VHH binders against q9c0y8. Designs and how they scored, part 7

Target 1, 316 residues: q9c0y8
Amino acid sequence: MSASHPGILHEYTERLVAFELVGKSNVTLTSNVTRSLLLFVGGLGDGLLTVPYVQELVNPLDEIGWSIVQVQTQSSYIGWGTGSLKRDDEDLHKAVDYFLHIGGADFSTRKIVLMGHSTGSQNVLYYLTQSILPNYLIAGIAQAPVSDREAAYQFNGKEKTKELVDWVKAEYLDKGLGNDVLPRSKVENFFGEVPTSANRCIDLTDVRGNDDFFSSDLSADDFAKTFGNLKEISGSTAHSQLILLMSERDEFVSPSTDKAQLLNRFRESIRPTTSNSSLSGIIPGATHNVGPKSSPEALKWLINQLITALRSFIDQ

## First folded at step 16 (VHH)

Design J9Y
Fold by ESMFold2, fold request of step 20:
Structure J9Y (fold): chain B 316 residues (1-316), chain A 126 residues (1-126)
Amino acid sequence: as target 1 above (316 residues)
Amino acid sequence: QVQLVESGGGLVQPGGSLRLSCVASGFTFSDEYYYEIGWFRQAPGKEREGLSRISGSSGGSTSYSDSVKGRFTISRDNAKNTVYLQMNSLKPEDTAVYYCARYTVTWSGGKYYDYWGQGTQVTVSS
């Protein structure tokens, strides 16, 4: 038997949708101008209902006056292979603008938090630090901010990843073919059946590629250009908060990586320092997506952190 | 280290039945959310054709190509780490080498078949 999920499907821009899950109160973003939202973006390959904890957030958030909305972008499912963080950022800004105003709300009454899972964490950091578009987020939450490049090193080998990068640069980028899709036979052990452009391959797998925000071998100067560059909220002197939530048993992080130390390095780089949330941490017993193999307490811990954070954004 | 071994092929008359086995080693089929096993076949001079797939999770889904739906049934025995293809109402055009393959997810979320068995011959003739 399939399950049904009550909610509202929004077309936030032409042919792009977001799904507002409706909790027990039946209050919606349209029906209450002071109701705030957690806008959720998944990682590579994700779409509606693919990240298992999202539906478990509906009622806890509803109890404190927050909706959860799952956003689909042009990169959802297999679209990421020919996309970019910049294109994602444009889609996400359109979603934020749409939800900011529905029901007659505006920034003075409605708070919006962008939460990203996995490579959705790169979307969050890009939105808050690299985007040239106006920032209307009270906070960003990055769950499982994992390096794609170091995952490639772990699963495909560092030397094989370097060989792929060198080959793609020589045969595609240097020839002006950055938007061309790479031959599947050359890249399927990295990207499977997903059509992947030369540019996207480099973004994900090259040192300091455009997605390369979370690698442990980046310097303090590298982090200063990202974590150290949080934007003001447009029309305000305040800055967005940044919350980083790593999974303790994340299968895409090398066992040799000290997650607490890496998290501390990210947090030490956050500027302004007032944006460095004390609610950042490591989710005990959690796998990458806090899925069924996680300890039962992992989801409870995640919910408690999110509720604490979201409540603080209203009481601020 | 990961290995898939097909068996159960042979000669059978049209209208007959045959059951193929795919024994997996080097991974645990039943516990892996990201592993599915598929059956394929390839006749001489033809492209490899996907036939059926079964997920590794308990109670997981099955799927079939239109060419075999209703005649072939995929199943598994988790205790033996084995997947089966029950082939009924066999026709001469079912003559091929039959392969099983493991479908998995990369670190990037992309899916593909990463390991293939060596195949087992099925011949349908009178």
Scores: ipSAE 0.525, ipTM 0.801, lowest interface PAE 1.7, mean pLDDT 92
Fold by ESMFold2, look of step 18:
Structure J9Y (fold): chain B 316 residues (1-316), chain A 126 residues (1-126)
Amino acid sequence: as target 1 above (316 residues)
Amino acid sequence: QVQLVESGGGLVQPGGSLRLSCVASGFTFSDEYYYEIGWFRQAPGKEREGLSRISGSSGGSTSYSDSVKGRFTISRDNAKNTVYLQMNSLKPEDTAVYYCARYTVTWSGGKYYDYWGQGTQVTVSS
């Protein structure tokens, strides 16, 4: 359909933008110094308005005093193929720093939550557990925290994926060509027409590659290094909260994976335990991005969980 | 087993017309928004050239390369799981083997052509 979405386009750093969707109240982050913010980052291939539920969140969040902002990073759309979680983390920190200050706000008055969809979930976990930059987020929300490596195993085959990894290491990494874009004809069944560097391929598809946070075959020790390492909020003894929302009918999760068991393993690894939100769960009837093929109740459930969480962050 | 089979090629005079068919099997094209069918051609010694593409969804789009826009029309028949290329005002430089291919999305969100037909020869000459 043709659609216009009212909002404010912010240039949060040179040539990178974030779109603040404006709800019925017409209150914005510029017009109200204490208005809270849900900063949203999509997954591989995503950009503005590509994740279908985001526009449905605008008015429910507005009603409780929250803006939703869709952030564009250097990895948005096809940019991810030559990027990294570290580069994404740098972009996201610049966005957070920008929004902390607009409208006369500062760190002590405005609450910010980072929500990621799909690979954006890796961005959330990286921000909260791996980043060396200061943390000013009260919480992270990971929707569809799925393993890219296990998706590659499911769709391309485990042995074919390992063969690709070995070939890339031998022909590129061992020769100092990690930043080189791989021949498209050799990798298009993994990455399509997206230009993809040797380093990026390894990050996504190698065992314990830099993106490999959510694979079901990782050990408790692996999860302890990520889920077990939630950072304090800078200038505070409080830690960020973490909410994990899996999609029940996620087409990128192998049928052999027990989602409830996997979610429980993630949650049991969260340290400090007070960061382990009781609002984590499995979205009933939801596809990967909670899109039109989801059961009608999936979106309602998601909205209710988000409203409950966001209200609780204000009421603390 | 996904298959695409082209037909309808042949010899035609300059200025003439041909209608190519691409019959798909092993998947349902018409309601799947992740699938598109494209037409390509390749003359001996030349690189493969993309000509046109049509979406599988009811609200989907069509596109054309500049070299054929206005002369070629892509269409589909959902009941027959078939895509067509109507080629009008044919010129000798349109002589090539014509292929149809399925365009799809990977687990990573990237798109590419994953299955190709065997091709059908089109020859435009006096």
Scores: ipSAE 0.579, ipTM 0.819, lowest interface PAE 1.3, mean pLDDT 92
Fold by OpenDDE, fold request of step 20:
Structure J9Y (fold): chain B 316 residues (1-316), chain A 126 residues (1-126)
Amino acid sequence: as target 1 above (316 residues)
Amino acid sequence: QVQLVESGGGLVQPGGSLRLSCVASGFTFSDEYYYEIGWFRQAPGKEREGLSRISGSSGGSTSYSDSVKGRFTISRDNAKNTVYLQMNSLKPEDTAVYYCARYTVTWSGGKYYDYWGQGTQVTVSS
């Protein structure tokens, strides 16, 4: 269905844009220095307004003084095939810096929460664990943090995935050809029409690849290196909050996987423990993207969790 | 097991018509495992080309290549789990093996044709 959405298109770099969705109050980040923002990054294949629940967050957030901004990175749409978490992180840093200051705001007036959907969750965790955080990035929210590797296992088969990994390593990585794009005829059952580099393939499908944060077969030591390694806020001993929101009916998680247990494993690994938010949980009745096949209560639950979180941050 | 079976091909004179059928089994058009059904053709010594596609969603949006637009019509019958290609005003250059295929989505969001029929021969000649 075609629709129009009021908002402001921001050029946060020379070639990249982000869309601020404007709510009923018509207040924007440029019109109010005290307005905070939820910076949203989608997963593989996502672009502007490709995640259904984003538009449903606009007015609820608007009512509490928050804007939702959906960012386009170089990885948006089909760009992820030749991307990396590192590249994404660079783009996200630029976005965060831009939106912190527009309208004359700064860290004393504006806060930023980074929210990722699906593979965007890897971006969130990566952002929180790679470098010292600014004092205005107060939380990360990972919605539908799922393992791409295990998704491949589910959709393509574990053995076939391993064969792919072995092949790519032997024919590309071992030869220093990691930046080469894999032939579509060989990998379209994994990546479709998306041009995918050898490196990106390995990042997503190899055991302990660069994007392998959420796989159920990872060890406690593995989780300690990611969840257990949240970086401190600059100039402080404080840390940002990490909220994990799994979808109860996530089609990319194996039915044999106990989601509650897996979530607990993630949460228990979070360091410092103060960053482990009590708002983490499972979205009831939700498909992966909380889409139309989800229970109506799923969206409501998500909205309420977000509002609760964002309100709590402003009161601190 | 997912299977597509084409039928309806044959010999026809220029200007004639044929109706191809693609019968799907192993899945139904109500399933959410596919995005589209597409028709393709491959002539000897030529590359395979896409002709038409129909969405699996309610309303069934359709698309056509320029080479067949105005002459070919794609449709589906959910009760029969069949997609049709009505081919009118056939030309000698339409001679080829015609295939139907299922267009699906990968775990990564990329899309591809994961199942193909065996094909049906269409020959247009005087």
Scores: ipSAE 0.768, ipTM 0.936, lowest interface PAE 0.4, mean pLDDT 94
Fold by ESMFold2, fold request of step 20:
Structure J9Y (fold): chain B 316 residues (1-316), chain A 126 residues (1-126)
Amino acid sequence: as target 1 above (316 residues)
Amino acid sequence: QVQLVESGGGLVQPGGSLRLSCVASGFTFSDEYYYEIGWFRQAPGKEREGLSRISGSSGGSTSYSDSVKGRFTISRDNAKNTVYLQMNSLKPEDTAVYYCARYTVTWSGGKYYDYWGQGTQVTVSS
């Protein structure tokens, strides 16, 4: 059904926007320099309102003095096919810098949390552990941190995925054609109609490709290079908190994967250990995006975890 | 194994009506797991033309091409795992082989038509 959602469209850099949804209080980041924000980035194919729970967060967050802001990057919708985590990271840093300072605010008065859904979870982990740019986030939240490579194995087959990877390397990367868009007929069962570069295909589907943070067959040494490398908050000795929220019935995770065990492996790798939030967990009854097939209690559980976390970042 | 089977084609006079059926097997259309069914047609020597599409989910949307809007109606019967195309006010230019196809999302969020039916002939003439 069509609906209107009140909010403020921010142009945080040339031709890139973020939408601040406005709750019942009508308080905004521009109108109140002490108001904090949850900056939300979706996964592959996502854009405004495509992740169903985002609009449900508006009023719960508003009640505790937080805005939810949906960021658009160059990778939003179909743009991801020719993008990268590095490009996304640059866009997200521009958004964080913009919101940190609007209305004359700064980190001492305004807290920023970056929350990512699905591949947005790779954005969060990249921001906090791989980026060379300054970190101004009090926390990162990864909802449905799912391996793209293992999803490809599940839906297209492990051997077919390896064959694609080998073919792309031989026909494109080895020939210096990494930025070329792959023929749709060769890759549509992986990427559909989305124009996808050779480099992006490898990032998503190769073992230890640039997006490959969450695969269950990665080693403790692999996780040490990511989860084990959280950056300090710039200008501070403190580190960002990391919250990991898996969906219990995530359809993009193999039935053979023990989610609780995998979550523990991620969490045990987090360094510094003080960044390992006790609010991490598995959302009961949730599908990948906590959508309509989820149990009714899934959304309530998610909201409770988020409210608990966000209140803790403000309290004395 | 996923299959789509069209039926209900045939010969009809101009101004008449037909109802095409697309029976799905190997998956449940009403499952909210990312499926839509589209109707297409192809006249001899012409390119395949998209006509209509319906979501499998509750409250899902329908869409129509300009060439059939107002004359054709897409609908579904979840109990029979079937999608229909009601074709009214038929014209000779509607003569074609009609196909249904499954539109799905991949694990990466990309969308495409992954399965096609065999087609059913519709002929509009006196």
Scores: ipSAE 0.524, ipTM 0.804, lowest interface PAE 1.5, mean pLDDT 92

## First folded at step 18 (VHH)

Design K8R
Fold by OpenDDE, look of step 19:
Structure K8R (fold): chain B 316 residues (1-316), chain A 126 residues (1-126)
Amino acid sequence: as target 1 above (316 residues)
Amino acid sequence: QVQLVESGGGLVQPGGSLRLSCVASGFTFSDERYYEIGWFRQAPGKEREGLSRISGSSGGSTSYSDSVKGRFTISRDNAKNTVYLQMNSLKPEDTAVYYCARYTVTWSGGKYYDYWGQGTQVTVSS
C-alpha cells in the first residue's frame, strides 16, 4: 500500500472534509475554474481511499480535464449505522455547492458528476430523483448498485432477515423509538460492531425500505418511482444522465440472479429515456469493488467507460 | 456446518508447555468473509479474556495480549485448516478453559466473532 497520495484536503462544511486527488498535471479545482469534477461517494464502511480503484482513476481523469474528489460524509466509516439517505444527501449538496464555487467557478464553467460505489449508488439515485437539482450540471454514475436487503438474504438468510425486520418494527418503530440504537447482541450478525439505529436497520433490510432501490424482486411500479423519476436540472429542460455499472462477479449479488436482466430492468425504467445512457453495463470479471480478485481487464474497462462518459458530458 | 474444535489441553506442571489446536470445518481460511481466528480463555469466576489472534489475510499478522506475550505463539496451517497456540512457561494463573473463535465480516462490513469452539481445559498445577 502507498504511504501517501498527493492532493488537497478541503473542508467543505463544518467538521467534514473531502480529499481532492491531484494528478500528474498538478491542475486543481482551485487553480482552474473550468476544471470538471467527479465527486465520489463510497458505500457502507467506506471513508477516504477505501475503494481500491479510486486512486487508479486520478491520472486518466486528469488527462481529460477532470479531478476526482473523495467526499467524507457523516455516514463515512461507521457513521452509516445512524445515518440516512436524506442526511447523506444534505452533506452531498453541501459538497457540490462548495466545489462548484471554489476558485470563482460557477455552474456555467464547471461540470460535476456524482459517482457512487455500492450503497453510494443509493445516494446517487436519491440525489437525482428525490432532491431538487439546483443550478448545477450534474450526472450520476452508480458503480456496483446492489441491494443491501438481498445481500442480507444471501448472508443471513431471508427468513432471519424478515424476523429481524418484524422485531425491530414491533419493539422500536411502533413505539416511536426509531432513533434508538439496537442492541449489538441482537443484530451483530447483520451489522457487526457498527452501532445501528432501528430506522437504519429498516431502511437497509425492509421490503421497499428507504434504501430499497436495486432489489431484484421489486416491481416495475417500484422502479418507476425511483429510476422513472429523474428530475430536471433547474433552469434547464435538460435531465441528468444516469449510468449504471454492475460488477460481473459481485459477491453481494446472488448467483441465481441474472445480472444482465436485472440491469436491463433498471435501464428500461429510467425516465426520461434520454437519461438512459448506452454506457451502462457490466464490468467484466469485476468483484464488487473491482478489487484484487477481479480479472486484470476489469479496472481498465471501468476506466475506459468513465473516460468515455465524462468526455460525452463535456461535449454537451 | 461451520465448526471449530479445540484440542491439546491437559494437566501440566508450572514451567511446562502445551500446544493447542483449533480445527475448522465447514469453511476455509481463504473464505472471503474470514477475517481472523482468535484464542480466548476463561477461568472460573473470571471474564473471558482474549489472548491472541491471527489474520486470515496473506500477511498473516498476529497479535498478543500482554498477559501471554513472549510465552505464547499463534500459528496456522492452511493445508490442515488449523490454528495452533503454542504455550510455553505456563503458570498456575494460566489455568482456564481455552476457546478459539472465528472473526468474520458481515454483508454490511461490520465484524464480529460468529463461531466458537467447545473449549479445552488447561490446568497448570504442581
Scores: ipSAE 0.728, ipTM 0.923, lowest interface PAE 0.5, mean pLDDT 93
Fold by ESMFold2, look of step 18:
Structure K8R (fold): chain B 316 residues (1-316), chain A 126 residues (1-126)
Amino acid sequence: as target 1 above (316 residues)
Amino acid sequence: QVQLVESGGGLVQPGGSLRLSCVASGFTFSDERYYEIGWFRQAPGKEREGLSRISGSSGGSTSYSDSVKGRFTISRDNAKNTVYLQMNSLKPEDTAVYYCARYTVTWSGGKYYDYWGQGTQVTVSS
């Protein structure tokens, strides 16, 4: 069933767009300098309107003076297969810079929160802890911060994943062919029809690959280098808040993983400790993307957490 | 063990009809994980051609290639874990081995056909 969604398509840099969904007030980021935004980045394969709960956030956020904006990066849809977290981060910084200034705004009048779903959670953590570019986010929200490597272990097998990693290193990386697309027949059970570079495969599936932020077998020292390294907001002495929202029934997390314990390990590693939001939690009854198979309380819980957080940021 | 078994092939005169069945075992077609079943054919000297696909979920979306649209109909019986291809108005050009295949999603969200049947021969000849 098709539907129309009123909004504004922003070209935030050459050939890349972000879509601002319009709520019942008809107020937008171009019409009000004091309006703030939740900038949303999806996971692998996602793009505009692919994450089902985003449309449900429009009016609740509108009621408190926030727009929800879905960002397209070079990695949206199938572009991720030849991309990287670093390339994504560069795109997201361009989007943030654009939204800081439209409608006559600046960083003192407009708050920006980056929210990521699934591998978008890696984008959030990378932005806040690994990026060399200036940080202007008041907060990051990671929904379903799932280990890609452990998902590969669960679905393809740990030994088969390690065999693929070893083969890719020997036949591609060691030969300087990291940017080459891997043969589809060799990797389709991991990446399907998406053309995937050797570098991207390693980023996602190797121990401590560039995307490997959320694996349960990482050490406290590993987490200290990521969760423990939140950047200051540029032009201030404050740091971004970090909110972590796991899905209770996430189909990409092994049944053997204790989500509450893992969430606690992430949270205990957050530095500065003032960035460790008490709004982090496990979304009751939620599937990975809080989709239709989720319990009805899942979406309500998510909305309440987001509204609580976003209200608190406009008072800062 | 996932298996797909085609049946219903054979000899038929031009203009005739056949109904192919694809019986799935080792998984539930309407399961929570995303699955579709597609029909393909391959004639000697030609590439394997996608013909039709159907979702296991309610509201079952279907699609057809231009070469068979209007003549072939895909359908399903989820209780029997079976997908059908009703082939009408058959032409000699429809002579091929017909395969069914399972279309699924990986942990990364990429999609592909992960299991193929062994095929059933359809021959359209006077």
Scores: ipSAE 0.566, ipTM 0.803, lowest interface PAE 1.4, mean pLDDT 92

## First folded at step 20 (VHH)

Design N13E
Fold by OpenDDE, look of step 20:
Structure N13E (fold): chain B 316 residues (1-316), chain A 121 residues (1-121)
Amino acid sequence: as target 1 above (316 residues)
Amino acid sequence: EVQLVESGGGLVQPGGSLRLSCAASGFEFSEYEMAWYRQAPGKGRELVARITSGGSTSYADSVKGRFTISRDNAKNTLYLQMNSLRPEDTAVYYCARYTVTWSGGKYYDYWGQGTLVTVSS
């Protein structure tokens, strides 16, 4: 089914774009310096309008003075196969900088919240924890933060995943060939048709790999290094809020995993504690991307939770 | 157990027609994208046609207008109607199931044993 969506395509770098979805009010980031934005980044395989619930957020957010922007990074669509969180973070910083200033706005007039879906959650957490936030990023929202490693365990088997990791380390990383793309015939059951570098394979599937934030077998010390290390907002002693929204029926989380317990483990690790939002929770009846197989109430819950969060940020 | 079993191959004259079938079992056939591949002697395996779970089709340029891929979900069967056959269509034809990995990448995870199609005068 084809559909058209009103919006503004922004070139936030020479080669990368982001799409601002325009709501019923027709107010845009360019036309209003006080307009705030939810900057949305998808997960593996995602690009523009590939996450079903994004388009459903446009008007609800518009009503409360927020734009939603979908950002394309170098990792969008199949680009993630040769990417990294570091590269993604660089792109996202450029996006944040661009959108902070368009229309003549600045940190005193515009607020930005970063929202990630799936692997986008790693991007969110990475962004919030690597350095003092250079821009006025007041919060991060991680929707469906799941372990790619454990997803591989579930889909491909734990032993097979370990074999893959060991093989890649021995045949590529140990030889300084981390940037080489793995033979599709050897790894297609993990990555399909997506050209995937040795480094990216390890990032996603190795224990404590660069993307290993949300695995259930990680220790409190592991979580302290990520959740426990949120940075200050530039020009303030305040810290961004971190909101974690897990999907109750997330198909990439093992049925044996207690999602509520896992979420609590994440939250308990958040530092400073003031960044641990009370709005974190489990989206009832939601599949991973809150898609059509979700319960009818799932999307509504997500929308309401987001509205509540975003309103709270404006009042601060 | 997932199974794909091709049938309908045989000898046909140039300009003739043939209909291949692929019987699927062991999975929810209607939820999967399916494809036909072929491998000619001395050549690599190539995509012939693809059909999504929703029924959208795509074809290799070499067979467009001559071949039609279809599916009967009630019968768990994939079809390839081949018309105006040419000698260069001679190959073993395989049906394959297309699936999505945890990473979002797609690949064919199951194949049939193949059925031989020979186009010769």
Scores: ipSAE 0.660, ipTM 0.908, lowest interface PAE 0.5, mean pLDDT 95
Fold by ESMFold2, look of step 21:
Structure N13E (fold): chain B 316 residues (1-316), chain A 121 residues (1-121)
Amino acid sequence: as target 1 above (316 residues)
Amino acid sequence: EVQLVESGGGLVQPGGSLRLSCAASGFEFSEYEMAWYRQAPGKGRELVARITSGGSTSYADSVKGRFTISRDNAKNTLYLQMNSLRPEDTAVYYCARYTVTWSGGKYYDYWGQGTLVTVSS
């Protein structure tokens, strides 16, 4: 059915936008400098309203004084095929800076949480580990931190994925053609009709490719370079919190993967240990995007965890 | 195993009608967008008609008003009703399943064997 969603379209940098969904209170980030923000980034193929739980968060968050904002980046929809985590990170930093200051706010009055779904989880982890943070990102939340490489193994086969990787390296990367778009006929069973560069293919599907943060066959040393390397908030010894929320029935995680064990391996790698939130967990009955095929309790569980986390950032 | 099996093709005179069927098995048919494509001799494949899982339809300009795509989710069957047939409709007609890869990309991942439609006097 068609639906209208009230909100404010923000241009946070030239020609890139984010949509602030407005709840029943009609309070917005512009109208109230003490109002805090959940900034949401989706995964591959996502854009406005594509992740079904986002609009369900509007009123629960509004009730506790938080706005939810859906950010579009250059990688939104099909743009990811010629993008990178680095390009996404540059866009996200501009968005965070914009939203921190609108309405005349700053970190002393407005808290920002960056939440990512699916490959948006790679965006969150990348954001928290690449540089010393400004004093304004209090937490990152990664919902469905799933390995793209292991999804490719599950759906295309490990042998076929390795054959593609070897071919792309030989025919493109070794020839200096990393930015070239791959022939659709060669990659459509991995990436469909999305124009995908050789570099992007390798980022997603190669062992330790630039997106390869969550694969179950990575070592503790691999995790130490990412989960173990959260940066300080600038001008202090404080660090952002990191909350990891896996979906119990995630269709992009192999049935042979023990999700609880994998989550524990991620969490045990987090440094500093004070960034390892006790609110991390597995969303009971949830599909990848906590969509309509999830059990009814999945969405309620997610909302309760988010409310608990967001309230805690305001109290002390 | 996913299978798509077309039937209903044949020889028909200009102005005539045919009804194509595509029997689907090995997947949850009601969850997928489906399409009919055709390929004339010596030509590339072209989209004829498309129907979403929710029942929304779209058509190539060349068949609009003459062809109707439909689906029966209870019988796992896709249909193409072809009326006012012309010689240029002569082609092998293929049933195709539209899917989303693990990366969110979309394409047609399974095709039937095709059924030949010949329109001549």
Scores: ipSAE 0.555, ipTM 0.816, lowest interface PAE 1.3, mean pLDDT 92

